# VHH binders against Protein DOG1-like 4 (DOGL4), part 7

Target 1, 232 residues: Protein DOG1-like 4 (DOGL4), of Arabidopsis thaliana (Mouse-ear cress) (q84jc2)
Amino acid sequence: MSKMRNLVEEKFLEFYESWVIQLELYLHQLLIAHNNNTMSETELRHLISKLTTHHKAYYTAKWAAIREDVLAFFGSVWLNPLENACSWLTGWKPSMVFRMVDRLRKSRVVLVEAQVKKLEELRVKTKFDEQKIEREMERYQVAMADRKMVELARLGCHVGGESVMVVEAAVRGLSMGLEKMVKAADCVRLKTLKGILDILTPPQCVEFLAAAATFQVQLRRWGNRRHYVTHS
Below, E stands for the ipSAE of ESMFold2; O stands for the ipSAE of OpenDDE; V2 stands for 0.75 times the mean of E and O plus 0.25 times the DockQ between their complexes.

## First folded at step 3 (VHH)

Design p46 (from a27 with E109D; framework vhh_6qgx_2; at its last look DockQ between E and O 0.15; V2 from the best seeds 0.00; counts 0 for: pae E 11.2 > 2, placed apart)
Fold by ESMFold2-Fast, scan of step 3:
Structure p46 (fold): chain B 232 residues (1-232), chain A 123 residues (1-123)
Amino acid sequence: as target 1 above (232 residues)
Amino acid sequence: QVQLVESGGGLVQAGGSLRLSCAASGFTFSDYAMAWFRRAPGKEREFVAAITWSGDSTFYTDSVKGRFTISRDHAKNTVSLQMNSLRPEDTAVYYCAASFPGYTLHSYDYDYWGQGTRVTVSA
């Protein structure tokens, strides 16, 4: 009894720390590529592919972990309090990345009209998918207060063999519902990321990915400094 | 280790039906969107149908809507394509494909591919 974290939390914490270290290394490469206009289109596409693969690896590991314990991702122990405060359904809110896209309009590599139109169409579609998930989450939260759930809660107050099994089955059902919603949210996240990268040119992709990675890394550093700051 | 194995292809007359099946192994099938693509002679692989990881949504190219039905069986790790009212234009090699975490119309975005099964529809 030395640790408050379960095995899923311990394993994912170890994975996440390594994943963030690799993200910082990729961010360094993205910043060099952005500042060095001598890289070929093939080299830029290779770097973009490494970032895409890195993000997919995160979701592959996450989905394996949520299959075992989805609740570990609500108030994650591998995230600091600031990162947790900024989470929407266990991760970044998909529509928020369009603020990073808006930054590209102010860069040296200007978006052409056709790209602006496609990005706006993607923004609208992303918002629609996001709102659909929010409605599902709202229905889930309302269902927790439904007559049947209240009845199951009463049953749980009088711990008995069959009653315990029925309550455990209901709790498992609730966890499966959360898992489905988290997976749906992650699908919107990856679909939005891919959609943006498909619209942008390789130099614009590098700039976008650098902005996104910078924000993620800095948010973690700001939260960690607040937690571990000492005065000598 | 990772395998997608198609079956059910063959020769059929126009107006006939075929059921294609794809058996998946070596990956977490329930986490992947599954799709069918086809390649006709002299053409690139084109999207035919897809089903989400949850099975809640299906997608079809316009030319097969109402004629083809995609389904999946999580217990058997299979995805199937029921092809009705077949036309000579449906003649192609049909490929099963898996994409994490969602489907896409672009063949280059799929993580895993089967070897294909040939469908020939006579006029």
Scores: ipSAE 0.448, ipTM 0.770, lowest interface PAE 3.0, mean pLDDT 87
Fold by OpenDDE, look of step 4:
Structure p46 (fold): chain B 232 residues (1-232), chain A 123 residues (1-123)
Amino acid sequence: as target 1 above (232 residues)
Amino acid sequence: QVQLVESGGGLVQAGGSLRLSCAASGFTFSDYAMAWFRRAPGKEREFVAAITWSGDSTFYTDSVKGRFTISRDHAKNTVSLQMNSLRPEDTAVYYCAASFPGYTLHSYDYDYWGQGTRVTVSA
């Protein structure tokens, strides 16, 4: 299925496609690093840094785009339905990454007690932050039927220059609220990711990042197989 | 082209006040969390205070809580640190730093740094 896209959607779609391709390249490097165990700690740290930089680039682009049209990210035409279904406030849910860590622990990753403790603390904090954001979002969503929305609904029945300006202003106000929520969520994402990486050793970081990237890539592939999405 | 320029440092007596300012340019200021770090003589750089991109939240190291206030002005692209009830142990070079999109307590996470402004608190 194809949807009509605005300029922001088109640009970000293009960006995201390129970004994912690069992610796959990094994933390949991560897997090599993980499987060969030939890289020095310095080299591993460098690789980790490249990945973190890559993620920062995504959010840089995202934040630039949401300044123009935050609503585009609540449809996310660049994602397939499966990816969208798994999205929390326009991205991955921060607490999800702890499950990834848990899975790694069950496989071959050995964490020392101090790491486990720190991860648990981070988990609790992350969940707390998520809940705060969710409450705020809920408040926002409940408040959608406010004066501005009433005005918007009322003016939507009229055509005129002045009316258009008022409607536009109202929409901007609403969008700003959403932008705030999205940015807050993104901050929790990045903070959580950084927190995990700070707790893990470089080899563990590589393994974690590989797992995360794999999951992201596979989710996209699985979703694309089930629901064909035309990306231009 | 990115610049963070601190100002407002100087010599002050214990119990006195200073207001540090940092002027930012060359990046999208409104997207970045801003923070102040300090480095005392013979010590490592330490986190002092941070403010989110929106300015809605602030965080302080324990030693400055209740005495220091961080704020930002989006219109002027500035971040400020109001320092009250200064103590000799507050003597340090204070650095302004920017982090996208949030702040952390670790200096290595910050993207941009100022050159610092010296604060000296005499007993």
Scores: ipSAE 0.023, ipTM 0.484, lowest interface PAE 4.1, mean pLDDT 89
Fold by ESMFold2, look of step 4:
Structure p46 (fold): chain B 232 residues (1-232), chain A 123 residues (1-123)
Amino acid sequence: as target 1 above (232 residues)
Amino acid sequence: QVQLVESGGGLVQAGGSLRLSCAASGFTFSDYAMAWFRRAPGKEREFVAAITWSGDSTFYTDSVKGRFTISRDHAKNTVSLQMNSLRPEDTAVYYCAASFPGYTLHSYDYDYWGQGTRVTVSA
């Protein structure tokens, strides 16, 4: 049951625990802002900026960690070449954030027609970006399979330093490709977050950010063998 | 109003150097990845180089790697492209582009574009 963690995993876990604690503190401020009918627009924008900066800090730390060891962020899903090419790289699918927007619309938030139109345009753009990543993942999987077949043929013909260098190059190629795709997925998550915050009014942004922070904090509390929760 | 303004283009002999600059305004510069693309006569725009929003990583197309260096200055809201060991095939109009939050190799995904600066490298 016990899992041996490498140094990259340990460092990121330490960061993540601190990051969630700070998110809980911001959640408290968001809930106060939600209940305060006279809070100024400037105060709301300041709080929204703090949350945006906090989310960017998460990805900054994540990208530093995946530069060191991208495989630390993968489970066994990517070790089977026959597994689903639609699997999402180390996080929630970016478009899932719109489920939270939809929930708010049904119960708490009144959107004007211009906002609704812009949100639907953003949803379409986000899904388009997801599909581009899925196609890139499929092309990468095919290219890596071809490259691995060449390396297996070389290993069958050679023993020694040349084989070690070819295997090392293949591992570096896989890691660089996975890093690129994880970053691409995270960029879609960040772009979608910014797009939503640009469309919503400051009070609506506070409601959205509070809902998002609540969800993230609850996922941590419920426990999961993986602490790599992403937000977009 | 968002604006990207390139400068520094011109005529240079093969083997020479040029430094391109791009001044950015009308958006939060530190939130955007910045890139240079180029368009040679009769061709489509192609990716040249990019730098992340933090400035911690840079990326280059193979044909310019080791010769070109992209950098950014957050205080001046500028991105630069130092081009060394120039070759005639580097002749193109060079465009500055911005994408939130990360770079991409596909021009379609960029949010903002400059008007371009012409670079001509003579044999």
Scores: ipSAE 0.000, ipTM 0.374, lowest interface PAE 11.2, mean pLDDT 77
ESMFold2 (binder alone), look of step 4: mean pLDDT 87; pTM 0.889

Design p5 (from a27 with D31E; framework vhh_6qgx_2)
Fold by ESMFold2-Fast, scan of step 3:
Structure p5 (fold): chain B 232 residues (1-232), chain A 123 residues (1-123)
Amino acid sequence: as target 1 above (232 residues)
Amino acid sequence: QVQLVESGGGLVQAGGSLRLSCAASGFTFSEYAMAWFRRAPGKEREFVAAITWSGDSTFYTDSVKGRFTISRDHAKNTVSLQMNSLRPEDTAVYYCAASFPGYTLHSYEYDYWGQGTRVTVSA
């Protein structure tokens, strides 16, 4: 009788709304730190740690949710259409963050040669890992379409409670491959983020995190201005 | 210099208990998820248990659920695996692993690995 998948979506929507509000507060702190030279290196590292912890909280909640219903993350109800259009395997495309890194390379913030080399090596590795996942997703989509169509055709011919239970079990089974790929993509995201933060100095980390958070917040605001949400 | 050092392995009779410990150094322990993997002779490494960086969540493979307990001590930079009701099938080399920022079931996604500690469960 119960539809557990709707409860997962509702729970994550509540989490995500709170998470975004806190991200905006951290963005405010990052912008203050970036525009002032009064913060010590220790203070900057504490601020960076807060952001890192905040992102870890997101993935902890996400991985708990996808264990229950990974399909909730494809066409997410807590994201507007623009955010969903810009998603790659349920989140940001890892290689995209290097666009923000490029600003550091071409701005007044000077990266030393060793940092430039490490960032380029990380970019190449990230792109390789990204392409590997894309290839696996293509394989899954072909296999999923074949299995799903055969199973839906067979089960769609049946009526009654037995048919409903079998369909739910089948849908749950078919989603397991997606969970594996979503987790793999998230691991690439998190290792890319960690890699960048490990290479950059604290002031450079603050500038990078401010750029990333600004983009995420502005993308959400821009998408919301193009979309009228009705609350009942 | 990153180092994960396992200890506590040994020989035990079926139904017995062992406590494995892993001491971490050379990285910010509090930022990493910690996990235990095992490898039986002739087999690939398999996931056993994991604990998140905060310690708020733990995860177990079905075959050890209810028998094994993973825990961490941030003050000592250690992660432990309490193994109860041991079975001959639990015989393996047990490895401690660290992953930023979260745990994963995939061994290839872990950043740091210990050298392993041998557990032998006799019938």
Scores: ipSAE 0.000, ipTM 0.139, lowest interface PAE 15.1, mean pLDDT 81

Design p6 (from a27 with Y32W; framework vhh_6qgx_2)
Fold by ESMFold2-Fast, scan of step 3:
Structure p6 (fold): chain B 232 residues (1-232), chain A 123 residues (1-123)
Amino acid sequence: as target 1 above (232 residues)
Amino acid sequence: QVQLVESGGGLVQAGGSLRLSCAASGFTFSDWAMAWFRRAPGKEREFVAAITWSGDSTFYTDSVKGRFTISRDHAKNTVSLQMNSLRPEDTAVYYCAASFPGYTLHSYEYDYWGQGTRVTVSA
């Protein structure tokens, strides 16, 4: 596992950097589409599909990586400290996207009553799923602390090859529990994203996706700037 | 890079059996929901069976329940559809489909599709 951890981090770092560059290119296309009232519904749906596929590609790569080393996603080396500080179970907190929709509604996006009702129903369901995962994480943190302390005590009683075996077994057990929780959280993220896109019209989807991508890109730039200022 | 390739179709007599296989490349099966759809001549594509990303749940359309079994092999990265007690009404082109994550009964919700394999059931 120790040897594979560095390789997993290096591979995902390379993937993530390319993925973010492509996200910025898609953001540019979303901003052009947002300001172009002549774009057809078919063209808008195609652009929305590109973004949806791009996000699915992220989770495909992520799930492959967490199978090898889920701990790489807790304090990720491809994320700056601000991005890591804003993470909830290795990614964005699902309920936060409804705050983005609310902000758009106050400034630019007008929703019909049927959409408002469906979004509120989705918000309630998302919060419920989120709370269920939070309870599982709380149980895991207690169990992880007890397990870690027990394994550290056992390690103190053994030295050499036996110590290595004990550490590897403990890490494997911890990783399995975290992998299941991260996958559960990612499923809620994808269901929430899909739910919002299903409720919104194509122009409203473009507005929402542009806001989400802008926030993600800007958060990365703010965190990178902080590091640069600290070093200078 | 996700690609699905179906195999196992053919001609069979009513009451016979066929096993369809779908080989996947570019992803790990355990992370994806997999489904089989079919299209009979002159009809729209209809749902047949699905297996969730965890493998814990399987779903079938009423007309095949108890006769067809969907399964996955993680080591071979394949999903299979075992078709027993075949009826002339089962004659169709069968398609393998993948979605990440979960599954749906609507064909338009699936992200990736194979080219299809033809099944003909003679009376």
Scores: ipSAE 0.000, ipTM 0.215, lowest interface PAE 12.5, mean pLDDT 80

Design p65 (from a27 with Y110F; framework vhh_6qgx_2)
Fold by ESMFold2-Fast, scan of step 3:
Structure p65 (fold): chain B 232 residues (1-232), chain A 123 residues (1-123)
Amino acid sequence: as target 1 above (232 residues)
Amino acid sequence: QVQLVESGGGLVQAGGSLRLSCAASGFTFSDYAMAWFRRAPGKEREFVAAITWSGDSTFYTDSVKGRFTISRDHAKNTVSLQMNSLRPEDTAVYYCAASFPGYTLHSYEFDYWGQGTRVTVSA
């Protein structure tokens, strides 16, 4: 059992700050490639590969961290309150990226009919996978509440080593269930991202990745303001 | 540091069975999707079977559906391929591969590869 839960948060905070700095550097490269037509198709593919590797590194680090403390990802200390408010199952909502894809329809680089069809098929599949996970998370929350209440009632009848062991087993089950759900959601995220990149041409991939990175960076900057002024 | 070690290959008669095993070390096995690929002499590597990180889903190429079964054992850090009703066309070097699961569903891009184990099916 880990007694140093805060260490997970500290280590991931350090990782995430470095990861975001590198994302901003990649965003700069994406914007140069998009605006200046300075890169060959091979160079564009290499840049796209760097971005996909970068996102994969994030999920590799995240899965190592959630194995130790999955709850650190529900209300993360490395995210500002706005970023946390916009999170869906510890990360971005998969269907949201199709809003960024919609910008490509108005781009100078027009999507062909075959791409539009494949993107719509992927959108439908992503929405289905997303809803399936939402239903499972709802069932987990209900089951976890029922389990906790049952164990709390049982603990009220027995105060000793045996009841402590039962409560600890229930808590471990809760954490394992949440870990499994977070991993399932991350799988939908990565499948959706990979699916979009497989459908798009390299210049379209650069435009899409630039839009996604811009949104992520701007959301973070917006939420880092000392005072946030909102409409009534 | 990262290793995938295959075993169980050999010579078998058509209609026979073989069980391939892959032992994984140097990475967190339970976080990775596992797959088997094969390469026939002089040909490109092709997908055979995959199992998700949780073990809840399996995928097979059409030519092996109903004949091959992929499974994993998290306690032993192994993935296995049970091959039944073998055909001469199944003759190939079989490779164990590992990849992050969300990145690999219906993808041939795997991060780690074994050295392969040879399977020969006599006519």
Scores: ipSAE 0.011, ipTM 0.479, lowest interface PAE 9.0, mean pLDDT 82

Design p7 (from a27 with A33T; framework vhh_6qgx_2)
Fold by ESMFold2-Fast, scan of step 3:
Structure p7 (fold): chain B 232 residues (1-232), chain A 123 residues (1-123)
Amino acid sequence: as target 1 above (232 residues)
Amino acid sequence: QVQLVESGGGLVQAGGSLRLSCAASGFTFSDYTMAWFRRAPGKEREFVAAITWSGDSTFYTDSVKGRFTISRDHAKNTVSLQMNSLRPEDTAVYYCAASFPGYTLHSYEYDYWGQGTRVTVSA
């Protein structure tokens, strides 16, 4: 009872816990589908569609939440420290999924030449989009020093409550820039996920989605136990 | 309740211009990619143009590049299609569509649709 969360954090925490539980249920279905060679293409596409819809629901809820309080997503209370340590602009790094595809290809998944070429084209574009966002974030950080932070430092030398109001206005302006950057990063995530699913066959999509969901669920379990991150 | 309402269609001579507008309500307009599709009599919907949620990127089908311009106004929750140098083959019902980011160009990936506005270009 001694701790209060803001409304955005409370609402998104409740959403995220439910979303992860449903992801685990879908993961169970993906693992069954992967081991069952009697499932039709229609049945596999239906399962892939459920996962795609589930991810769209996450970003719909996230964008509603960041509109209210984008800073809640930098050091999120619904994520454990390990999950937060693995974040790139409030989520997974898009280019990381190509490492997952490469691991699957080496162990279990055989891709035809046309798929390999399309995946390489997508990988190059994804890295380009990531670099563009990183450059924009760097420019944003520099702009803070050149404009608002210098003025805030000057105002901090004055006596009175005027500085509080100016600081609040500056923080609101910074939040708008961060919201734009987070949305841009999420767009790259969605484009990368969609692109991979468009290149892969339905059985390969099931294997990819199962690997991705397994990693996400296991990362959460490892971090919740704190044995990986802390030495206590 | 989600609504997309198109306006600005009509009859125009070849070489003329029309401006279509789409008013959006019931969802967070600024989060969505907005697009225009068209359907000629007896045919399937065809992609015409799209603009991303930020307005930073626009996409056009080859047959309209250089003639049509898509734009959005976040203050008014509208997306517009400026159509110049119209041709008889541009005759169609034009539909406004909205998609959450990451899904563009394919009609089956759009979440919300308007009822359409009719454009007739005479020879």
Scores: ipSAE 0.119, ipTM 0.599, lowest interface PAE 6.1, mean pLDDT 83

Design p8 (from a27 with T52S; framework vhh_6qgx_2)
Fold by ESMFold2-Fast, scan of step 3:
Structure p8 (fold): chain B 232 residues (1-232), chain A 123 residues (1-123)
Amino acid sequence: as target 1 above (232 residues)
Amino acid sequence: QVQLVESGGGLVQAGGSLRLSCAASGFTFSDYAMAWFRRAPGKEREFVAAISWSGDSTFYTDSVKGRFTISRDHAKNTVSLQMNSLRPEDTAVYYCAASFPGYTLHSYEYDYWGQGTRVTVSA
């Protein structure tokens, strides 16, 4: 499209495309492990570790990028419109993964009662943390319409060095607030992912990670197909 | 070059106080959760206290709650542990550790470690 990309967007687009290709390769390995049931517990733990390292690498790169330009992550150019429509604070909504966990209840690797209890406790805590962030985002959005922001808009009509400096300071403050909020959301995401993996057995972890990666890859493929289809 | 350097350890009498500091370099300090672990002679490393990357969340092991306070300074890239009402049982080598993006109670999940600073509490 015609949207001009800044250096942060260009670098992260290149990173993300490579990261997704590697995710698809890991998904293939997860599906082989899930279907063949020939891998040892040690081999399964190694594969799970590769996936957790891969996700950690994503957030390391993301946090470096948002430090420079957090707004690049609100309506990202490396995501298609469908992926962007499904985003909650620049990524997946943490409570969403419990829908994938619920599918494990119907799986051949049955969840024991102790696991079900721990998963429910984690779900409740995740929703609590998620709602806390949502309240912070609401306060942030309300602050955008407060009298100080309205006064800044009015001041912007008066040309001079004062208006430039005041606007730049306001934009910096705005970005710092969003960065902190995005980081808080990412922490909930990673805590939720880790919490689920700590509760599940290695075969259940493989099935969960395969379901999550399948959803992510499929969503991207569906959105990309629609985006590149010629309009009639 | 990633480095965590602890300081502030020493000898103190029971009931006394010490402040440990950990200086971080070679990584983006503000993105990492920081923790203190300790190892008493002949024992494995034990979790003591942790602070989130933002500084908004802290966690303490039960034996130090109310006596120890963890804090961080993003401008100086330091994490500190204020230790009050010290007991002989607090005698250990104290280690600073960093974990992205959150803290855990498990030492094997930490990305970076300092070399440790010795704390001796005499009866």
Scores: ipSAE 0.221, ipTM 0.672, lowest interface PAE 5.0, mean pLDDT 86

